# VH-VL binders against Epoxyqueuosine reductase QueH (queH): the designs that were tried, part 12

Target 1, 182 residues: Epoxyqueuosine reductase QueH (queH), of Dehalococcoides mccartyi (q3z8v0)
Amino acid sequence: MAPKLLLHGCCAHCTAYSFKYWQEQGFAVSVYWYNPNIHPFMEHQSRLEAMRKLSAEMGFELITEPSYHMAEYFKNVSANVDGRCRICFDMRLGQTAAYAAGHGYEYFSSSLFISPHQKHQDAVCSAEALAKETGVRFAYADLRKRYSDSRHITKPLDLYRQQYCGCVYSEYERFGKPNSPA

## First folded at step 5 (VH-VL)

Design s51 (from i6 with light chain Q59E; framework fv_indenebart)
Fold by ESMFold2-Fast, scan of step 5:
Structure s51 (fold): chain C 182 residues (1-182), chain A 120 residues (1-120), chain B 115 residues (1-115)
Amino acid sequence: as target 1 above (182 residues)
Amino acid sequence: EVQLLESGGGLVQPGGSLRLSCAASGFTFSSYEMSWVRQAPGKGLEWVSSISSSGSTIYYADSVKGRFTISRDNSKNTLYLQMNSLRAEDTAVYYCARDRGYSYGDFDYWGQGTTVTVSS
Amino acid sequence: QAVLTQPASLSASPGASASLTCTLRSGINVGTYRIYWYQQKPGSPPQYLLRYKSDSDKEQGSGVPSRFSGSKDASANAGILLISGLQSEDEADYYCMIWYSDAWVFGGGTKLTVL
């Protein structure tokens, strides 16, 4: 039997090549959707629907967390908005590792490691700490150079295109600040 | 199928240096934490150092801290141990071991070992 | 004092059961730790046997006979490796291990003699 890997999907565009990569490495891959950092709810739903379309197209199992933990996200972040990215990684990767541990997955990973827009080292540090805590192995690959390959897989599918990272803070940073970098 | 092959051991004088290598095959090396464990002649097992799958998290035994450096090259499926300021008490067989991480910590595969002798 | 203590030697008869102990230092609660067991025969590298934290958190190594099992003795603050139906091939050194204070810590090892 191929070893089981639970792949956290942050969005369809990042997940397409990440899924292909880990499948080609010999893993039986399931994709896990848990993104309480996406706001507002309709934005979350648009991105989830894009992931469902990708799942149908690529034939992978998509496991969705039934609860939208937006309130939990804000409880964790509101006291430390400047450190929110690490808190966000800990929430999403923590839920993924916990699900993996509870459901017989030997490994976990994330499509976060393909995105050039993420705080890559913070995500790696979060995942490594969680692997130690849970005993689930963290499968790491720096796929940032393969981001365009992932986008080429999703391009013909005409999936929803996100305009900001996910949270309301990132939306404000992109659109609301007069002096923000382009 | 899983293979771990150590190399780089030998005879060295006190204060000298050696670099050990462990060539891994038959598994996805980049997904596993790796460790070095040593055993002095006629003595028990002593853990030396561990490195996370990406190389970002490293731990050392107090006895080697500041003298030994663990590293890995995932593109070459190879684990390394740079040993500096060697002492007679570092004389041991050095094993490369694959582990699952903190919670599992099962050194489920070991190499055959490479012998390091520190003698004047 | 040592974090993990194992008796240096233990003798048992063929067909009998051997209980190998791994005692944690006073102040370190055995209930918290996952204990790993390794077997080593002369001239060979160690072989992973099993790990035990609780009945819901345990694993047997690949190819390890069911005669080998893990448990704990809370009153002795010790992990236990149980070997039933002892065979001559079980004669070896046995090591316990835990992750404690950012370090993998091995016990001193027990030489099991099957007489």
Scores: ipSAE 0.005, ipTM 0.539, lowest interface PAE 10.2, mean pLDDT 88

Design s55 (from i6 with light chain S101R D102S W104Y; framework fv_indenebart)
Fold by ESMFold2-Fast, scan of step 5:
Structure s55 (fold): chain C 182 residues (1-182), chain A 120 residues (1-120), chain B 115 residues (1-115)
Amino acid sequence: as target 1 above (182 residues)
Amino acid sequence: EVQLLESGGGLVQPGGSLRLSCAASGFTFSSYEMSWVRQAPGKGLEWVSSISSSGSTIYYADSVKGRFTISRDNSKNTLYLQMNSLRAEDTAVYYCARDRGYSYGDFDYWGQGTTVTVSS
Amino acid sequence: QAVLTQPASLSASPGASASLTCTLRSGINVGTYRIYWYQQKPGSPPQYLLRYKSDSDKQQGSGVPSRFSGSKDASANAGILLISGLQSEDEADYYCMIWYRSAYVFGGGTKLTVL
């Protein structure tokens, strides 16, 4: 059978094409939801509901971490807000790699690698370090040029549209700072 | 057919420099972690350095840290090892190896090696 | 003190079995590590044989015969490569390896002689 890949989904819009891409590469793909970096809780729930709708539409398995680790996110980030993106990647990709190792997945990856708005190299470095630590192989592809393809898949589904990356810091950076574009 | 071909070895004096190359063909080079492993005459294998598929994560053996630099050019399917401040104990055959498999460390293809001799 | 220790040589007869050991340094628990095995014949580069951490976490190299298998001896703090039904072409150097503290570490190698 096809090698198993656990794909971390950061949002429905990034996951749609990422899922298709890895499936086309010959993997048996399950999508994993763990996003304690999304605040407030109602924003997290809106994005999770969008992912559930995408899962139903595309027919992929969606594995949802039952605990919302918002307190853990803030505990880890509050001492180093300037480095929060790397801490955030380490939390989400670390949980994904650990789940993969515990449940017979040969590979892990993330929909983070399609977003043009992420600190791409920090996410890659995080994933590669975690692959070495856990022994689960990291499947890498730079899908940033395919972001519009992912949006094309989700457009007819009328899914919830996010306005900021996820955390309260990113919301403030987007809307609260002078000269922040919409 | 997967092939790895090392080049750039030779005779050099202590304190000198050499740059090794490994030309890869027959697979999607940019999808694999690559490593350099060396073997001194009549001795065992010693891992030297590894580089991730993207080039973003690099590891070195303690014996070469600060002297050797691993790099890759995915557009040219080529792996490099820049060796500076060479010592007699760096004398070895240097192998290029592809790192594939579930847990990394599955060096499933190796080149034939290139010989580096550091002698005065 | 070496991280991995292998006996320098081992001799066995054709058709017999050979058990090659790879002992981890005191304080390093063999149960934690995936142990990789490599075969090297004179004049050739090494070939990947297999890796073994546990019965549920092991992998055979492509084209490697089933008579090669991995296991562990917890009491000896050692990984084991078993070669059953020895053939003359099995005469080679065998190396174990682990990933330890951000480095791949090889054992010193065992020269297997088939006579």
Scores: ipSAE 0.000, ipTM 0.520, lowest interface PAE 12.8, mean pLDDT 87

Design s57 (framework fv_indenebart)
Fold by ESMFold2-Fast, scan of step 5:
Structure s57 (fold): chain C 182 residues (1-182), chain A 121 residues (1-121), chain B 115 residues (1-115)
Amino acid sequence: as target 1 above (182 residues)
Amino acid sequence: EVQLLESGGGLVQPGGSLRLSCAASGFTFSSYEMSWVRQAPGKGLEWVSSISSSGSTIYYADSVKGRFTISRDNSKNTLYLQMNSLRAEDTAVYYCARDRGYSYGEYFDYWGQGTTVTVSS
Amino acid sequence: QAVLTQPASLSASPGASASLTCTLRSGINVGTYRIYWYQQKPGSPPQYLLRYKSDSDKQQGSGVPSRFSGSKDASANAGILLISGLQSEDEADYYCMIWYSDAWVFGGGTKLTVL
């Protein structure tokens, strides 16, 4: 029997190749959607709809949390905005590892590890700590060199295209900050 | 076949230093967490330290914190343990052990043969 | 005070069953933890046997016979390694282990003697 891996999907574009990779490594992969870091709600829904379309196209199981925990995100981040990326990784990977532990998944991973724009090492540290804490195994691969391949999978599907990482802080950093470094 | 080969053990005086190495072969070393576990003569197993596959997450037993440093070189498939300020109670056989990987495996699923460290006047 | 306690020794006859206990310190709920079991024969490094948290969360080591099994006794706050149909080659030291408070913690070990 193929070992079961729960793959956290941060967006359709990062998930496409990440799913393919872990399936090719011999895992039975389900994709888990938990992204309270995406704001506002309509942006979250547009990205979730893109993920649902990808799920239909690629044939994977998509598991979604029924609640949008935006308030919990801001509660955790508001006192430490400079450290928000690590807090965000801990929230999303923590929920993924907890779901995995509760539902018979031996492994968890994330599409975060394909993005060249993420704080890669912080995400790895978060996942490794959570693996030890929960007893669920963390499946790691540095897929940043395969980022363009993931985008090529999603290109013909004409999926929603995000313009910022996810949170309102990242939207401000992209569109609102002065043109010279602070 | 999976092999772990420890080296660097020996006789040292209290307060001295020693560096242990563990050469790994037969698997993708960079995909596995690694640990050091020791066993004093005629005693039980005691975990010393663990390091994640990337080297970013490190844990130490309280008995060695501040004195021992675990590290790894994935390009050389080698695990290290730098031991400083050695005490008589550090006398033990030191085992290198492989932990979780992303395909098959379990915590401490393969062990080396061990290297002996003796701390004596 | 020890996090994990194991009896120092246990004796049993060939063909009988042996239950090896691993008791968690008062205040640490055994139900929460995945317990790992290791076998060590004289002059050899330890070998992984199995892990057990619950019937839905357990794993047998490769090549480990089915006569080795894990369970828990909630009333004793203990993990249990059961060895059925004891054979002479089962004579060894047995260690339990958990991840507790950012540390791997081993029990003191039980020396199993098979007559």
Scores: ipSAE 0.000, ipTM 0.480, lowest interface PAE 15.0, mean pLDDT 87

Design s58 (framework fv_indenebart)
Fold by ESMFold2-Fast, scan of step 5:
Structure s58 (fold): chain C 182 residues (1-182), chain A 121 residues (1-121), chain B 115 residues (1-115)
Amino acid sequence: as target 1 above (182 residues)
Amino acid sequence: EVQLLESGGGLVQPGGSLRLSCAASGFTFSSYEMSWVRQAPGKGLEWVSSISSSGSTIYYADSVKGRFTISRDNSKNTLYLQMNSLRAEDTAVYYCARDRGWDYGDAFDIWGQGTTVTVSS
Amino acid sequence: QAVLTQPASLSASPGASASLTCTLRSGINVGTYRIYWYQQKPGSPPQYLLRYKSDSDKQQGSGVPSRFSGSKDASANAGILLISGLQSEDEADYYCMIWYSDAWVFGGGTKLTVL
C-alpha cells in the first residue's frame, strides 16, 4: 500500500531519474503523458515513442491521452505569448492533477523539476496552486542536480534526442537567426 | 565567457601519481556532465572518463579503469582526475570537456586548453 | 578491432568539396548511432562541429558554417562529414565519435590538407 503518485513525463530523458527517485521515496509511481506543447505532431510522436521504449525498459505504467491537444495549446497561448511558459505548465500539470484526482492518486509530480531548461519556480507555483485547487497533494523535489544522472540512465537505450524544449516558439528561440551582428 | 582551465600536469616517473584539476567558469558547473579526454604526442583523441552532474554516475575507459579516479567539487566549480600507477602510455595532453547533454548542444561542446602529463624515467 | 576507423589523411583543392568518412566496425550498425564530429587545428583544443544520426536527429554547433554537414552511407556502414567550398582555414584534423558500450569512442582522426 505504497501511496500512489502520478508523475507527469515531459520527455523520456527527464523521466528516467524522476521515476527512479519517486519510486525510491516509497511511492507507487505511474507515468502520465500529456504534452500538447510539443510541435509539430511528428516531433510529439518521436518523443512519445522514446517514452514508450523507456516504459518497457524500466517497467513503469505509462498512461497516454488518446488525443493531441495542440489546438487547445494555441488557443490558450496566442493571447499571451510572453506568458506562454506558465500557461503551458498550468495545462500539463493541471491535466495531470485532474487525472490524479479522478483515478485515486494521492500525489502528483512532474519530470519538469529535473530539467535545467525549464522555468523552475513558475512550474512550482503552478503545481502548488493546482494542488490547492484539486485536493491532490504535490510531491516536490528539486532534481536539477540529477539531470545528467537521468541522461546516463537513457544513454544505453539510444532514445530519440530532442533539439528544443517543445513548442514552435522554443524551436525559433533555439534555431532562429534574426538579422543581428554575429 | 564560458571557460575550462586544466592544471596539475607535469613530469612523473612510471608507477607515480598526479592529480589534475579543471576549473570551470561562465556557466552553472553543477548542471553539466564533465569528461576528461587525452591526446598522446602526435596521436588522436582518446576518451578517459565521464562524471554526471551530481557525481553519482561515473564511466572509465578500459585502459585507465582501476588506476584513475574522476571526481568533482561543485562548490568549487572544479573537476578532478586522480591518476595512480602511471605508465609511459599515459603520456598525453589531458583536456577537460563539458558534456552539454543529449538534446541541447550535445557532447563535448566546450574544451579547455589542456595540461601536459609526461610519464618518463 | 577498432570500433571507428577514419582515413589517416585526405587532400583536396580550395573551392572543392571533401567527404570525410567514419566507418563502424563490422557488426555495429551505423543506423543506430549518433555520430559527433570535431575539428582540431595545430596548437588548439578540439572544436565541436556537429552531430548526425538522421535527417530528423541532427544538430549544428554554434558558429559552424552551413558548408559543414553530416550524413551516413549505409552501404559502407559509415558516417560522413561533408565540407563544401573548401577554404585554407579548413586544414585541420577531424575526429568522429560515438557512445558505444558505456564509452565515448573516437575515430583515429583524418588530417585534411587543403592544397
Scores: ipSAE 0.006, ipTM 0.537, lowest interface PAE 10.4, mean pLDDT 87

Design s7 (from i6 with heavy chain E33Y; framework fv_indenebart)
Fold by ESMFold2-Fast, scan of step 5:
Structure s7 (fold): chain C 182 residues (1-182), chain A 120 residues (1-120), chain B 115 residues (1-115)
Amino acid sequence: as target 1 above (182 residues)
Amino acid sequence: EVQLLESGGGLVQPGGSLRLSCAASGFTFSSYYMSWVRQAPGKGLEWVSSISSSGSTIYYADSVKGRFTISRDNSKNTLYLQMNSLRAEDTAVYYCARDRGYSYGDFDYWGQGTTVTVSS
Amino acid sequence: QAVLTQPASLSASPGASASLTCTLRSGINVGTYRIYWYQQKPGSPPQYLLRYKSDSDKQQGSGVPSRFSGSKDASANAGILLISGLQSEDEADYYCMIWYSDAWVFGGGTKLTVL
């Protein structure tokens, strides 16, 4: 049997090629949805629905938490908004590694490593620390050059398109600041 | 029943080489990390090396880096440890251990060990 | 200095409890690490007992009795293996282990004598 890898999916568009990549590396891949950093609730639901459609199309198992843990995100972030991205990585990758440890997964990874818009090295450092902490192996690949391949997989599926990273802080940074066009 | 059987130990001169084998049965060998752990006479346990299910991820103890090579053949359900440039301090019983693959460090099955003696 | 330090020996009476300590080197915070415990009886290979990081992150080995449990002492920077209701067959060497700096690191082991 192929070694089992639990892949954290941050969104459908990043997950499509990330899933394909790890499957092609010889892993049995399940996708894990835990994104309390996506606000408001309806935005979270739109992105989750896109992930469900991708799951049906690509044939992977999608594991979801039973409830939306927005309060946990704000509890952890509100005291250190400047460091929120690292806190966010620690929460999502930590939950993924913990789920992996509890459910027979030898490895974990994330679709975060395909995005050109993420704090890549912070996410890597978070994952490496969590791997040592939990005993689950972190499977790392820098897939930023394959971002367009992931978009090519999702383009014909007409999936929901996100307009900001996820949290209300990132939405305000994108749209609320009059002199921050890019 | 899960079984691990080590072989290949023996007496060797300093600077010599030995290859240890661990024959696995009773489980899907290709799904598990495997490790070598050694124990010098009257001493404690020392981890030597670990290898992932596919063989693509490998770790070594600093004391053996550059001298020992861990490998596996999943088609033969066999784990190997190639030991080169052997020193007196490498004298130990070498155990093959299955890493549960669930959470690393759960070495849930061990072989009986094979003895390596490095002496002039 | 050793990453993990264990007392060389410990004696306890049948029916009593034994607390086995595994102390992490200064600068290595025990709160961060999952500590694994192994038992080795004379003439036998080691047996996995349990792992403990916190009350929400712990696991018992298959067939390991509940009288074996893990905990931590933050003030001593140590992991603890508690064996309650000691039996003669518990006489063995006990090893702790952590994953540190891309390596599995064992403590030196504690020989438990049940007298």
Scores: ipSAE 0.000, ipTM 0.465, lowest interface PAE 16.1, mean pLDDT 86

Design t2 (from a5 with heavy chain Y57T Y106D, light chain E52K K55N; framework fv_masavibart)
Fold by ESMFold2-Fast, scan of step 5:
Structure t2 (fold): chain C 182 residues (1-182), chain A 120 residues (1-120), chain B 110 residues (1-110)
Amino acid sequence: as target 1 above (182 residues)
Amino acid sequence: QVQLVESGGGVVQPGRSLRLSCAASGFTFSSYEMYWVRQAPGKGLEWVAVISSSGSTIYYADSVKGRFTISRDNSKNTLYLQMNSLRTEDTAVYYCARDRGYSYGDFDYWGQGTLVTVSS
Amino acid sequence: QSALTQPASVSGSPGQSITISCTGTSSDVGRYNYVSWYQQHPGKAPKLMIYKVSNRPSGVSNRFSGSKSGNTASLTISGLQSEDEADYYCSSYTSRSTYVFGGGTKLTVL
C-alpha cells in the first residue's frame, strides 16, 4: 500500500513532472486544483481545462474545488498587496493541507516547487507551518532544475499557454509597464 | 552578460569521432534547457539536439539519432556533443544555444560556433 | 532538407515594409504557437528576433513583428534600414518533440 500524497497543482506545465516525481518516489498521488489567484475567471477555466487534459493523458485523479474563491483571494490580499505571494501560498497550500487532513492523505506537496519564477523559500515556509498546524506531513523536493523536463511532457499535448503567474497584479507586472518584456 | 563558447571542432575523416564542448557563463546554467544547432557552409540552420536542465530529457534530429550524444555537466557549466560515425554531410559550424528560460524552444543566446569538417 | 518553406530571397528599399513567410504543416506551425525567427549577418551567430509567434525579446526593434495564420507564420519588417540586410530563419516545434528550421530568406535592402 503506497502512502497517499495530495499534490497541489498550480498549472498543468508544473504539475506534469511533479506528479511523475512523487509517483516515482513511491507515493499514490492525487492532484488537487485550488487556484483562486488566477484571474480573470476565463483564464482560470483555460488553465483548469489544460489540467483536465493532462489528467486524462497521465491517468491521475484530479480533485477540483466546486467554487471559484476569487472574492476570498482579494479579501485576503487587498490590505497587503506587497505581501500577496505569501498570502497566496498560505491560501492554496492551506486548503490543500486541510483537504489532505480531511480525506486520509498522509502527505501533501505542490507543483509550486518546480517553478523557477516563484518565491520558493516563502512557499517552503508556508508549507512547513501548515504541516505543523494540520499534522499532515509536507513532502519537499526542490524541482526547479526539472522545470524543462515538465515542459517536455506537456509540449506535445498542445495545452493552453499561460502568459503570467496568475493574479491581476502579475498580469500588470508582465504587460502594463512601459519596459515589460512581451 | 550571457556567454557561450564552443570548442573541439576540427578536421576529421569519415567514420571517426569528435567531441564538442560549450562553456557557459553569466547565468545559472543548471536552470536552462540547452541546444545544439548546426549550419553547413553556405546552407541554412538545422537543429541537432536538445537537453533539459537536469539532463534527463533528450531529443535528437533524425539525421543524427544513434550517432550523436548530447550531455551536460552542470557542476562545470559545460554542454557536450559526442559525434560518432561522422559523415561528410555532418560538415558544419556547430552552435550551442540556450532556451530563453521557459522551455519553449526559443534560442535566445548562441555561441560563436565551432567548425567541424568531415573529409577524406 | 528544411521542413519549413521560406522564399529564398526578398528585397525592399529603405523605409518600406517587407514580409517573409514560413509555411509548415498541421503537425508543426499549424499545431503549436512555438514559432521563432532569427536574424543572421554574414559570419555571425543567429540572433533571436521573435519568439512564440509574435513576441519580441528586449532590445529588438518594434519594426519587427510576427504573426501566424493556419500553417503559415510571417515576419514583417517595417521602416527597412540597411542594417536589416541579413538572412532570416523561422523555426517551429513539431508533434515529434523536435525542432525544425526554414530554409532561410536572404533580405536585400536596395
Scores: ipSAE 0.066, ipTM 0.684, lowest interface PAE 6.4, mean pLDDT 90

Design t5 (framework fv_rosmantuzumab)
Fold by ESMFold2-Fast, scan of step 5:
Structure t5 (fold): chain C 182 residues (1-182), chain A 120 residues (1-120), chain B 111 residues (1-111)
Amino acid sequence: as target 1 above (182 residues)
Amino acid sequence: QVQLVQSGAEVKKPGASVKVSCKASGYTFTSYEIHWVRQAPGQGLEWIGYISPSSGSTGYNQKFKNRVTMTRDTSTSTAYMELSRLRSEDTAVYYCARDRGYSYGDFDYWGQGTTLTVSS
Amino acid sequence: DIQMTQSPSSLSASVGDRVTITCKASQSVSYRGTSYMNWYQQKPGKAPKLLIYAASSLQSGVPSRFSGSGSGTDFTLTISPVQAEDFATYYCQQSYSTPYTFGAGTKLELK
């Protein structure tokens, strides 16, 4: 029996190659959608619909969290906006590890590890801490060199293309400030 | 810090082929697509295609599909564009450019250009 | 392929003026609230320089006197106030679908 891996999907474009990679490593992979860090709600829905289209095209199981925990995100972040990325990783990876523990997954991972735009080591540290806490094993691979390959998979599918990381803070950083970092 | 440095000018006869190089530095070469764009003298810009340096996957504009080949060497952080069966209409400046990210097709850094002259 | 119609082909202006360059796509280049339209500046003998991406986002290091607007098929680049260094050729480019296509260019020249 192939070991079960629950793969957190941060967006369709990052998930495409991440799914392929873990499937090729011999795992039975399900993709988990939990992204309360995506604002506003319509942006969240556009990205979720892109993930649903990818799921149909690639044939993976997509598990969606029914609640949109935007209020929880802001409650956790508002006191420490500069540290929000680590808080965000802890929320998303924490929910993923908890779901994995409750539903018979031996491993969890995330498409976060393909993005060159994420704080990679903070995400790794978050995942390792959660693995120890939950007893679910963290499957790690640095897929940042495969980021373009993931985009290549989604390019012909005409999926929604995001313009900022996800949160309103990242949207302001990209569009509200002249000379903002890319 | 980010730089794309291209090979020097080329003069070719009709029917020949040319291979232009684009050496990247100052960033992780395999994380960003390289695109190729040309500009004929006094004319506008025309997109030729792209390569993913991590996988070697390519996409070409159909106008060039039967004559263009894009490759890369990850050990030297260099992308290549080869154009075959050259005609006088291929006389142009050829640019490599980096996709800014997410494969959105916005080109944030460009090479200095390589002039190709095709004449008998 | 998506055709980009850019106008005018040339424009004369003085330092301090407000100038507007327009670009029309043969089909929508917007998807779910995002417009895939870029603007570049090119000076003679030089490679193009990215000014605006996603129709309205200013590239890092580009002065705020450059701004972009529009959605769907109709887009504009505004330069205000024009400075001496801004006399150059400007190109719009759609990145909605491959092949990526550019407008024919607008040459901004001193009156």
Scores: ipSAE 0.006, ipTM 0.494, lowest interface PAE 14.4, mean pLDDT 87

Design t6 (framework fv_lutikizumab)
Fold by ESMFold2-Fast, scan of step 5:
Structure t6 (fold): chain C 182 residues (1-182), chain A 120 residues (1-120), chain B 107 residues (1-107)
Amino acid sequence: as target 1 above (182 residues)
Amino acid sequence: EVQLVESGGGVVQPGRSLRLSCSASGFTFSAYEMSWVRQAPGKGLEWVAYISSSGSTIYYPDSVKGRFTISRDNSKNTLFLQMDSLRPEDTGVYFCARDRGWSYGDFDYWGQGTPVTVSS
Amino acid sequence: DIQMTQSPSSLSASVGDRVTITCRASQSISRYLTWYQQTPGKAPKLLIYKASSLQSGVPSRFSGSGSGTDYTFTISSLQPEDIATYYCQQSYSTPYTFGQGTKLQIT
């Protein structure tokens, strides 16, 4: 029986090769969607619909949380906006690890580790701490060199193309900072 | 307005090194992926390096891999290209370029370019 | 590596003419094709991304089309300020590769 791995999917583009990689490593992989850090709600839905399309194309199980926990995201972040990326990783990876522990997954991982746009070491540290706390094993691979391979899978599918990390703070940082043109 | 200004080019002999800089202004530099693209005299464009917004992910074509090193200092809004073991075929104008969207590879803003000549 | 071939390498046309440049990829690039304009002594300027999307601020006389391996760039009514070299680029995979360029002269 192949060991079960719950793969957190941060977006369809990053998930495609991450799923393939862990499947090729001998795991039975399910993809988990929990991204309360994506705002506004319509942006969240566009990215989730892209993930559903990828799920249909690649044939993996997609598990989605029934509620959009935007309020919980802002409650956790509002007092420490400068530290929000680590809080965001702790929230998403924590929920993934907790789901894994409650549903018979021996391992968890995330498509965050393929993204060239994430604070990679912060995400690794978050996952390692959560593995120790939950008893679920963290499966790590640095897949940043494989981002183009994930692109090869998703480009023919013409999936929704995001323009910022996810949160309103990241949108502001990309488009609205003081050294941006007025 | 978005501005990218390259500097550090010059004339060097084969086997020597140069360090190029690109000063960015008018946008949140730390939020954007950056690339270097070069153009040999009278020829077309050639991509030579990519760096992610945090600096943690880097790509090169085989033509410069092991000889060129791209880096960035987000606190100073500056992009760098360290060029070692320079060859005559490295001669050209070097542009820094900003990736347009969250997915990389198309360049919406370019600097004016800095010339590099590798010759005796 | 994906090879990009532009045709023609140069052309001359009159103001008001329709101008078409083609770009062929050695493999399918799923419409991840960008067109740039470079005037002598200046930096390249992005005109079109993802085969057919017009960059903000670019005149509507510029358009792009195509899929798979074959792409076209069109100027519907050539203006004097359009004299330039035009480049296609694939962003489907690294290494990113450019066509050799098409030098446009106005007669």
Scores: ipSAE 0.007, ipTM 0.560, lowest interface PAE 10.6, mean pLDDT 88

